# Ledger of designs, part 2: miniprotein binders against Enhancer of translation termination 1 (ETT1)

Target 1, 377 residues: Enhancer of translation termination 1 (ETT1), of Yarrowia lipolytica (q6c872)
Amino acid sequence: MAKRPLGLNKANKSKKKKLDSAEKAEKAVAKEISPENDESAEPAPALTLDADEEDDMGQLESLYKNWTSSERDSPRILHGVVHECDSLLQKAKGEGLPARFHEIYAASLLDLAEFADKKKPVKKKKVKSDDVAPETSDMFVDAALERVETGLEQYPEDAGLLFVKSRALKQDIDEKMSAVSKEERKETAKKMISQLNKILEVFKLAQKHASTVTPAQLDVVEELIELSGALESVVKQSDISETTLVACEKFYNEILASEKDENTVKKAHRGVGTCKMIVADSLLDLLDDDDEDNDDTVELAKKNLKAAIEHFQKSETDEDGEFMVTLAETMIQYGNLFETESDDQKKWYGEAVKRLRQAQRLGVGKYDEMILELEDD

## First folded at step 9 (miniprotein)

Design u2 (from u0 with K10R K14R)
Fold by ESMFold2-Fast, scan of step 9:
Structure u2 (fold): chain B 377 residues (1-377), chain A 98 residues (1-98)
Amino acid sequence: as target 1 above (377 residues)
Amino acid sequence: SKERIRELMRKLLRLLERIEQLAEKIEELAKEGDPETVRELALKIQELEYRLMLLAFKILRLKRHGSPEEVEELEQEIERLEDEIQKLEEELEQLSKE
């Protein structure tokens, strides 16, 4: 209930890093080896193959691992992976390639979309994508979808392919929404709601067939929550945000019930906490409309914030200062719902101060003024 | 209608409290009980919790713009959820007695 001028530092550093990586990647793509064949080009320092792998798929896995274990700020490794995939396709000539081949190929094409230009003016004179390699982000997304469908024709229940499909379908929505005129935005958003529902079903199917789930495979769930809110803001007559939020929380809870990988479980706890926090924020936003009898709504918001804090604490580490700020903010929000100067408010403000001080020690930011306000009686 | 909406929110909060108690009892039964039966009950409770969460948003939207017909529909849905929760409480009590 008390106001707190707490600014979020969340995602600003990751957004800046992504933009810096995009600038480096764009320059690297513009310098992609011209047909002149400059074999004298300096080798990428991080591009190595695992010498222990003896088969074609083992070699492809090692090359792809160089990408997934890197900072992912250079498209050169991805171009190398795609080139190796093209080579294996030509070598196979009617021989069956495994589901993992199609998964790596599709994932690499999809990741290249992040480095590619949007909306090139020459599109109208090209009649087949098969006649030209992908050059724009939408073309890379289309190529990824085509590749994943090719894999699913042979391996319809492969979890890896289904996870890549869900991510590619989400990126396809992003491309279509960014390309549409203001006049067409509402009609396009309605169609994209149908595609979002399809993504939820594809992800559910992927989890059903998965023996394990990686943290990276859960990335799309966070993005679907944000996307659903954006689509609902355009359509206005939809409950897609609420239904998507519930579906995403179910996905995270399925991980918590069955998964053993510590990093995936940690990510799922953060996901559930985020879902609970969004529920609380939505409930509190509704109070602005009817302040006359809000005790029950505040109690429901408190329950969701407390659950969020508990899930966040299960995923807390001493080294993640950025997440400590997120946890501290949730604790402050929770404390604000208690009576001013109550023991409960003081407790949660105190817990928040501990996280803010540790975040400062880790160099995440300066919170001295905020800490003074939280400690003021 | 405002009083009916307030009563719906009060009933929903009571149902959430009962679900929390059921989840706690299931956690205790998980230590000694049949794993398959315990898992099925946990999933049922989780589904009820999600339905109550969606219902809470519907109830709160009715405070801004809603019709008597919509309020009546929500009252019926809450009554159905209350019956389902009561049945689960009875099933769980039977299981704790074995």
Scores: ipSAE 0.382, ipTM 0.767, lowest interface PAE 3.2, mean pLDDT 79

Design u20 (from u0 with E49M)
Fold by ESMFold2-Fast, scan of step 9:
Structure u20 (fold): chain B 377 residues (1-377), chain A 98 residues (1-98)
Amino acid sequence: as target 1 above (377 residues)
Amino acid sequence: SKERIRELMKKLLKLLERIEQLAEKIEELAKEGDPETVRELALKIQELMYRLMLLAFKILRLKRHGSPEEVEELEQEIERLEDEIQKLEEELEQLSKE
């Protein structure tokens, strides 16, 4: 005879076990992927064709497109873009350069920070922001911010520059938090919360002036959500995670209302879905350790998870196996909120299994054990 | 208290349901209504949803670290949201008189 569990308590226990299994499967995949990698050969990035000689900016755009369309795992193209920017600055003597020039230059400097060492060449007190070639990640971030400000002085409402500024300010927070001593971490984090609020305003202004938004320009939004959680963990009395999450969901919804580029729209759907998942997880935290029945909280969590699934499905593609795992995990969380062996639970576990099987076929990982748990046949 | 938190969650869920009903009515108006009026109403609904989300997080914070004074402030904020939802419901009722 089957014993009817309290639903929520059973679902929560099942959720922890299944999510732990998904995380373990992902780690196992990462560890077991290609025991032999041919890493002896550096990828040779595609080179820009000389066909765009008609315009200096056309040549720069072509070089930059080689970077933005690549896997972004080699700094070679970025060094080429920066070299071309330096050449154009010298040729123009700093005059008559469009907003797009400053945007590409700043973005390339910022992207180079990810490939640079975090070591400072001299004591911080002696480091000057003059036109010196950057060598460390913090120097590249500083150079990018200076270039963006130069562009914004000439083009104060340029959306592209404002998007790069928001990304550069976020990376500046990362640099400062990485450089701080344990004793100064809390005080530095408080200052970084102020900078995070500035980033939210800069991004809002960028969207206001943007006629279109690229997927890459939205990347910072997810990073801001993650950063706000990290800062709040250090500054215990802050509500920055909550306010950042709501602001970021609003940014994504503004894209969904106005943007026509399908890739940007799909990215915004994934963003809203992620925000809804975080809300649902937070709501489930309201459940006491004594697991008293709380139908209203569970129903609100269900509504948020269902909305997350619907947004994720709008952004689902047959070739993105890693995202299929994320969607499957959300479906498992949702299924866990229904009564054990109910038609609804079986439906959502079944949908999760479909995504996990496809992720396996795409080589993302092995989910055989989790699939058996979900099928319960 | 634990009981006050549960009452706040219940009230928030009922407000969410009312916002969802308003969104459905706006979708109906979008078929034959003035596009500018529909857009303004949709923006108002979206704002109410964001406010509801912030209130949900405040409930979470107050459960972990709340004072009685902060709980009372949150109850007042939820009541203000309910008043704005009521006003919008009345506006849509007037617009649908046809």
Scores: ipSAE 0.454, ipTM 0.798, lowest interface PAE 2.9, mean pLDDT 80

Design u21 (from u0 with Y50F)
Fold by ESMFold2-Fast, scan of step 9:
Structure u21 (fold): chain B 377 residues (1-377), chain A 98 residues (1-98)
Amino acid sequence: as target 1 above (377 residues)
Amino acid sequence: SKERIRELMKKLLKLLERIEQLAEKIEELAKEGDPETVRELALKIQELEFRLMLLAFKILRLKRHGSPEEVEELEQEIERLEDEIQKLEEELEQLSKE
């Protein structure tokens, strides 16, 4: 268990109070032997839990919000959240807890994995590891998955739980890939492709049941695209990157069709733009110097780059210098596909220069040499 | 043959242009139309676009390895997508009429 925050627990009360409480408990048990008190004893815990339910969940939400609104650089708040979850679970005996409880508990366990040490290689298995509290990142991921499944048994269509499940399954792949030897890497990657496909289905189900999606819940989509590329590079015989990219772009477009939150919509536009960029890059990689059919491939790449630029523009802000660089790079790549010194090339190079200059003003980097190259006729 | 693969790429590019036009029409319908119907059609348009992109990669890779059987299979897939796009164009035209 994690160290309890100051003021949340007064466990270090005097021994006298504990002895007094034990005597009172013994007297209560003695009274329960009486038929006159049998009926009032059983519903008392349920009535107490009902009275505490809103206050307990409200306290848990407040504590969790402290984590989500923080810099997320210390596990202290997460340990506090997990401790509160453990206390509520003990009071409820695992019954009557809402989907949100399981979601917060699982998410907190998963986030704690980032602060935990990695699993050490084991040459001998003479030590009992199943009797120890979670200490390594893989143990926290396993605990999070178990908690999500417990919640989903009771609330199978809860979007929040399904989103956490997709993130936990992705983190599970990361843990398994990082833990295997070089010799086992390809066989493990093949198994992880099946899990990646499962994650895509879980995320699809989460969106179906979600009334709203947060930017944080959408983060896993970008991670799945990156993961699919990494797995395909190891396996070398899969179309998993293409299949994953198509599915992920569809997830982003579902957001654009239904979501009202401005930050989530902007994130989805950036996601679609990135998907279009990856398609364009893949198409351009298929060009051959001696192939007269390159014109068709170039036109298809242009369409994807133009779409990427339009989506990126819908998500740009005056304060995001790093994104201005990404947009400028996309504009330069698009301009490169037009005839040298054409009006179209000059237009897109000009748009890129505007973003690069603004990024410099915001302190992101120095682009003077690139700007000069783009402005020279 | 290289000629058949070239023809498939040209058909794909034309279908992508048609999808782009449908997406523009859906944006206009979003201002006046039933939100749920517009949402369903927009998602269908995006789904067809994704399928076209996946086929583009398959067509281009066939330039290096393709058999006549694989080319014939892709021709059939493109014809099925063309039919779906045609039906969607007709559906959108009907929704535009009062």
Scores: ipSAE 0.163, ipTM 0.647, lowest interface PAE 5.2, mean pLDDT 78

Design u22 (from u0 with Y50W)
Fold by ESMFold2-Fast, scan of step 9:
Structure u22 (fold): chain B 377 residues (1-377), chain A 98 residues (1-98)
Amino acid sequence: as target 1 above (377 residues)
Amino acid sequence: SKERIRELMKKLLKLLERIEQLAEKIEELAKEGDPETVRELALKIQELEWRLMLLAFKILRLKRHGSPEEVEELEQEIERLEDEIQKLEEELEQLSKE
C-alpha cells in the first residue's frame, strides 16, 4: 500500500558538467539548427530511461577494461570508473546491483590507494583539527573494504568479490604496518599475522567458488609470501613465513590442477617455482659450516631447486628476457650445490649461460662477466 | 640430541622420495583412471609433501636449541606422516591391481 519512492537524487539536474575535451569537440563539430517548417511535425521518438539503463553495466565494464588493459600508470582512468560507479549507485535507488558492480567499484578504490599519499606515523598534535589533510591510501583501502563487504552481504560466495577482499585485506596490513610507531610495531605485527591467516582463508574460498582465475587475481599470492617474511622478521618466534609459503604453493597447485587459461597456468608455474626457490634459500641459510650433516640439507635444497627449474621452464617464453635471468639465477644456485667442475655443475651452468645470452640479445641487461665466470670454472 | 635430529632429517628425506614415487604412480593412473579419484590422490600427495617440508624447517631450527620434548614431538609428527604415506602406498597398489 505505501508507495514511498525515496526522492531521486538530482544528479542529472546538477550544474551542467563541463569537460574541456567535450567542449572543444562541440565547438569543432558545430551542429546545425533544425528546419524551420517542422512546426506541424510530430515530436521525435523519445528513448525511455529503461533503454538507457540496459547498457549501464556494459559501459562500466568497458571503462574498467581500459584500466585492466593499460599499463596501470594513470589514476585518471580509475577516477572515471569510480565516478561511473557513483552515478550507478545514485540511479539504483535501493535496487540490487550485481556482484560485478561491487567488485569493479572496490577494485578501483583499492587501486587508487597506490596513487595516494601514505598515512604518516602518529605524531603529537602539530596540525589544527580544521586543516585539510592530504588524501591518503588508507582511506581508499578502507573504502574498498566497505564496498566489498557490501557486495558480499548480497553475494557471499562471489569469487570476484572474495579475490578483491583478499587483496584489500593485504593492502590494509601494509597501511597499518607503515603507519604504526616503532614502539607499537611488534604488537601490531602480531595482530597482522592473524589478519594474514584470515586472508589465506578468504583466498581459499575465492578459489573454491571460482570457475576460472585470472593472472591478476593471483598477484596477491606472491605479495602474501613477501608480507609473511616481513612480519616474521618483526615477530621472530612466528612460523608465519613457512605456513604462508605452503598455503600459497597450494593455491598455485590448485590452478595447475583445474585451470585451462594458459596465462593463468603459466603464472601458477612461476609461482610454484618461486615458492620452491624460497624454500631452497631458507634451507641453505640454515647450513652450519661446523656440521658434517649438511649433506642432507643440501640434498633437500637441491630437490627444491630442481623442482623450481622445472616449473620455471614450463612458464618460459622466447621473448621474456627478464624471466630468463630469473631462471638462469636459479640454475646457477642449483649448479653451485654440485661438486666443483662436476658434469652436473657444468650442465646447469651451461643452461644458465644459454638463458643469459638470450636475455642479452633481448636487451634486458649485460651479463658478459658472469657468463665468462660460469664458463671458466 | 644432534644424533636424533640427524636421524629425523634422514627419515624425512626418505619419505619425500616415497612421495615422489607415489606421484609418478598417480601420473600413470591418470592415463586410464577415474579423473576425480586421481585428482584427490594427487592433492593428498601434495599436502603430504608440504607437511614434510614444514617439518624439515622445524628439524633444522631445533639443531640450535633442540629440547628433548621438541625432538619427541617432531619424532611423533614424522611417525604419523610415515603411517599416512604407507597407507596411501597400499591404497595405490590395490587400485593398480584392479
Scores: ipSAE 0.335, ipTM 0.740, lowest interface PAE 3.5, mean pLDDT 78

Design u23 (from u0 with Y50I)
Fold by ESMFold2-Fast, scan of step 9:
Structure u23 (fold): chain B 377 residues (1-377), chain A 98 residues (1-98)
Amino acid sequence: as target 1 above (377 residues)
Amino acid sequence: SKERIRELMKKLLKLLERIEQLAEKIEELAKEGDPETVRELALKIQELEIRLMLLAFKILRLKRHGSPEEVEELEQEIERLEDEIQKLEEELEQLSKE
């Protein structure tokens, strides 16, 4: 029942999070320093195109496919796509271009924001020119939003454009929250809640008009869940994350009900599992105030964790070590809700150990101490 | 008020169990039923489950406030959820007979 495994859960989760963060930071630093010593010192991958005839849109699709099929670590490809878009705009005088053109253009501008320099937090307003080509991440996000709105004026129900709009609006929130001074953070966060609600409406409309959804188009949903929690912590308002979780789980459920693409379905399963995990964590977080009411809340947490595990297992693959760690953590939290030394607890700890050992073999992190704590004779 | 809150949480757990049973019955109907109808029913069940979780959050949040009016509002919302679950149970029973 309520044998207080929550303290142990929080301790183990904090420890795992610290280890994962340290490993991730170490790898990021190595990537920055080692472009030369990891011998990957090759130039950006070469773009190859066949004639694909005189079709201008066919050529643009081929260029963009080189980006979407790559590791997405070569901004040169995106610059090539944007250059081709600019050429087509001039050639067509802005007329006769399909929704897909505006989608590719906006998405490429948005993706370039990730490679551009960040804007520092500023206490004073700056005056800027409207006609300057984008150079900073916020400028690329602004350009992407302007391009997607141009497309939506001509094609208001185009799902592709609506998905890009939802992603661009989310990155706009990130840019504004990062650029504002510490003193302005709470007031800015309050304004961003309204934009968050706008994103939820835009995504809902995108799904309504979509015949298929790609895994990449679902990425924003998980980011919205994380963002809602961050905004809630700044403004001290309790309903933001709950309302966002509800909307996002509905988005994933729509995918599970209608989508045929295996990769998109797997991503939706991971999304639902994550929503169930967050619900369970929130429920368990409230147990410290009174023991008398805990049994029913623990049972609700158990049901959510079991559902999370089932959804995660439907999206499990042998090579995704990062995900194995997430699944293992969920299994540990679930095991912690059973009687100490029970067969059920031992079963779920055992399943978690298997995933941790595999993640460790894949080089994701070091889990020897945690595995030792979970194994018991 | 604390006893009422405890009873509401117990009621939500029972309602979640009923939703789980409905999901299992839909899985059985999926083998021979109309795919479109099965999909609609599955989505409806998921929406009810999501609503149940939102109500659970409201109950837990009210433990800090303990407002009788807010508890009464929750009781009414839970009754509406129970009514919708009952209607779905009846609809599924009719479909399985046909």
Scores: ipSAE 0.288, ipTM 0.738, lowest interface PAE 4.0, mean pLDDT 79

Design u24 (from u0 with Y50L)
Fold by ESMFold2-Fast, scan of step 9:
Structure u24 (fold): chain B 377 residues (1-377), chain A 98 residues (1-98)
Amino acid sequence: as target 1 above (377 residues)
Amino acid sequence: SKERIRELMKKLLKLLERIEQLAEKIEELAKEGDPETVRELALKIQELELRLMLLAFKILRLKRHGSPEEVEELEQEIERLEDEIQKLEEELEQLSKE
């Protein structure tokens, strides 16, 4: 009678224990540093305009560049961009504006949603003009969607507008899920799955028409992966996370095949690595319920973890301590799938230790106990 | 039967191994070959790898509560992917002769 390997179950328990220990250390550091009374004043951002002639679009681009090159921690620049967009819209009476105008306007409205109050609807305001100013995060998202659709009516294949649309649709899901009562969550989540599928198609279309993709434009892909898991947990629909994950990995692979910008390529490598890691974790979770021979499942998990490590290594930088912890965690998971005290296990534990020590040097966390365990085992 | 499901997982692992070999050959071709052709081949093998991963999840779920009809469908999907991988292997061999 066939029995599952004892070492396999032990390796999985060791993996979960080591991962929990590393996560606990990170949370302990966060608790120690929690500053309730920190009242530091935000520095006023320095604004620079390269073009001050009567070139309206040149001035708008310079103003928007001040936002995209800033720390993005103050909405002051964004209010300036939106004000300039409103002025140009009034001057043009909605005609003759390029795709880039609609893109900047919509993106700025969408970014302002992150600074707006998310709680309780605002009271109906007295309208003194036909201009309706958004005040809550959902109103800014709605305004951004209206603006991007206006742009797409005139420029249906503009990649920039399509990327903003995908991001705005994702934030719209976040707003709708946050605004509903406990009783309405499941019904709303089911509707949001349809919108998630629309976002995947919009992003695919954006990449098709794009000559280049920025790291910021690629941000929505990792957010869609996380969102799909959250929606699946509410509606108990098993396939949505897997199909979303496959689609998102395909988006990253397209970047790796065509993009020349080093920062975008590194972000895509991190994205593929994360996808491979999630696949491996899902496979190993199925292992716990399986009374049959698990060797094939473990080999498939190993292949995905090795691919994740290779992609993560292609995106390493000496300054990103938080990412070093993620890479070390993946290396520990991989090492745990080899025979105890094998040369392969020692190699990958050793590589993980190097990243954990570097993360400590960068001040991310304290991993002394984890390092000791990895070196002795 | 669960034995058929186990055999499907073994076939999938062998197909993934063949894809890894194709990826290595494409990396070699990248030094001398047409850049657009190399890019298209790399994207195709990545697509096949992703499709095999989805099939792996289906195999594992069927191992817990699958029907014979679902097993038959998976066998057909894996056979179609075997054919696509073989065609890529033949295309790559032809390109390496040039």
Scores: ipSAE 0.193, ipTM 0.681, lowest interface PAE 4.7, mean pLDDT 78

Design u27 (from u0 with L54I)
Fold by ESMFold2-Fast, scan of step 9:
Structure u27 (fold): chain B 377 residues (1-377), chain A 98 residues (1-98)
Amino acid sequence: as target 1 above (377 residues)
Amino acid sequence: SKERIRELMKKLLKLLERIEQLAEKIEELAKEGDPETVRELALKIQELEYRLMILAFKILRLKRHGSPEEVEELEQEIERLEDEIQKLEEELEQLSKE
């Protein structure tokens, strides 16, 4: 094989498939790292003193913390949070509820959408969430959007609300794309591209007003990158994937420049690495077999993969086997761009093997065949 | 047209090398320079890097289906980026002398 990615073997397809699998597994591992999950291990809220606003918000925060500290497997806590929000809303007839109230309420409604059934094909007019309590995922998303807008009317620069708005708008796109007929998919996708651009502006505004950003608030950024690719696959003429990727890398770099929380910084490094890896894949996909200038494109791809590896290494931990597989796959992609049997190729294949062996020791999967292939070179 | 696209790609790669040199210089200035000024320059360098990456994709797509008008548009974008990078290089040179 030439050092240029002309005639690259079909391993690229298996690598993409493994990367998709590794990404799904990463979310499962993150669930294991969470603070103690068992909601039964948390005592019932101890404070049952007075019903003034300060005590009420303290109780709501405590109840919501039970959700955010859990594995997020049971909607019962969320129903409890929403019930408490409804009680506080009824009590505060003259308004005066803080931004945090609207944030918790909207976030809880949005999280409940994941436990709700999808909208059934309806012969009649759509039932609005404001006419009936939310029952389907799209109704919960609509309710969350209405609540966050209510909060933003009173607190237009509140970062927490703006982060929830960006997440709710993204879920709204998911609901609309999953509900649309095959015939209307392209027209709906075009409208969703406009909404995606709106989400990018909302997230940018949220970061501007935020003093700190949590890992959970940053979750939407990787989802926007994935969504932009899905939308562009339907609307081929759009450059939405490229513009979204650049915007999201800027969001991650803003975290790296300003944030002190180690978990958020680690997540941002993983985000930048993923952006660099996607850039490299896109560059390599544009190569022509007969192109005399492919060496320049290969060198640009190498630079992006090297940067991806460096950011991934800064976010590497000994217990995250799923991420070790992602890092190993990136190292293999990088090694593949060097001349066969070169010292550079052997180095990066060797680094990949180390991560694959550790992932096996952690029980992530079996990689013996891949390791043998890498060691043969 | 193909020759112009090749020239654009070569200029892009040289601009990326210059951006890397600027990033290295800003890291040195971070050790003894004003923190706020260093941060502003670092953000400007990142902004230019992002714009160069978008241009790389546009140049590569033009290799397949580019019109003369689109090639001319990218040539103008590259020229504007060359000017902005040159100004940053001069600004950093001046700051290192101070």
Scores: ipSAE 0.320, ipTM 0.725, lowest interface PAE 3.5, mean pLDDT 79

Design u28 (from u0 with L54M)
Fold by ESMFold2-Fast, scan of step 9:
Structure u28 (fold): chain B 377 residues (1-377), chain A 98 residues (1-98)
Amino acid sequence: as target 1 above (377 residues)
Amino acid sequence: SKERIRELMKKLLKLLERIEQLAEKIEELAKEGDPETVRELALKIQELEYRLMMLAFKILRLKRHGSPEEVEELEQEIERLEDEIQKLEEELEQLSKE
């Protein structure tokens, strides 16, 4: 009796099995994006001032809150914040401004980098003028770093400034890598690798001085993992990502041990899960098809994937369809490591199907064909 | 030697099982133990797990391009990890008696 084929590759030769959730989500987003369907069109500005004219910082906080409470898709709000910062700086002549002023100013400059044009790669870097307003992404990142250092000279232990510094240092690496010539790429990447741990240490120092850590502040840790992989590919050295991955996982676990905010805890669980999933993928990538010793490596990968699933489940919510797809993908990868049509494989495929169905109900994508294959075991 | 590398992977898997058992014991201790002590032990067990995963990657890379000297160095690193796991097992046994 021939076993029914599932149509699924068990190991996928250690390549991640990705579900294309993007198409339906992109179509749904495109349908909801501005009724004007005009790239230059912006919704009416959601800008409010609720503070007294004599409360300069209260006015600045109100302006910045309009940015942080928005969908963060309008650079006009950020330009307004920066303009207000420039006015306050001129009025104060740089004296008596609190740490929060420097934090808001630096964060706004850094966020504007995402909306600015990238500098084209050049054979030689040109020295940036401190007297010129930022126009390109790299200029905004440089301005943000200068502002955060100015604040840290006055307030060296301010957690907010240290969090912004860690994010700005990460973005600085991205800008430097995109701006160098092909001939300088490998040399520049080698220099940037040495700065990855420095960014983590700045973040750790920020955490020690903070009363709490927000989910948004943890984004830099995820971004460092991605960046380490990109740098590794350029220098063609094989252990850089692994070292960064271990350090980032350790950071997430330290946050889980100390943090009480439910949203930050969930974010850290997702971070640990992602690290364990990447570890499993890396272990499986090192398998040799002819190797009789593969069983032990597969067992290590299974343990990491199971741990990833457990951490992901602790961060699961009924409304996050995109994350349900990520969890389902991890469950499918785990199931693929068990014998075809085994009870274990059926269990994990079944759990993945539940998440895929819920993601479809939330409008994230279509998985009908995949669900049928996973159920036909 | 492929045989030496194979034995190292099996040893790491057994060490991971010991780490998992220690994690379970720490979780039980968390119900009645001092929160700071439990937190320190939990972080230590996670550190040992991270080191084990790094050693697993080293084993697999050495399998492709390793010299006998590199294998011997790796064996010493695994012995150091085993020693730290044993010390933590002994520390937890003493704490459970107190």
Scores: ipSAE 0.344, ipTM 0.759, lowest interface PAE 3.5, mean pLDDT 78

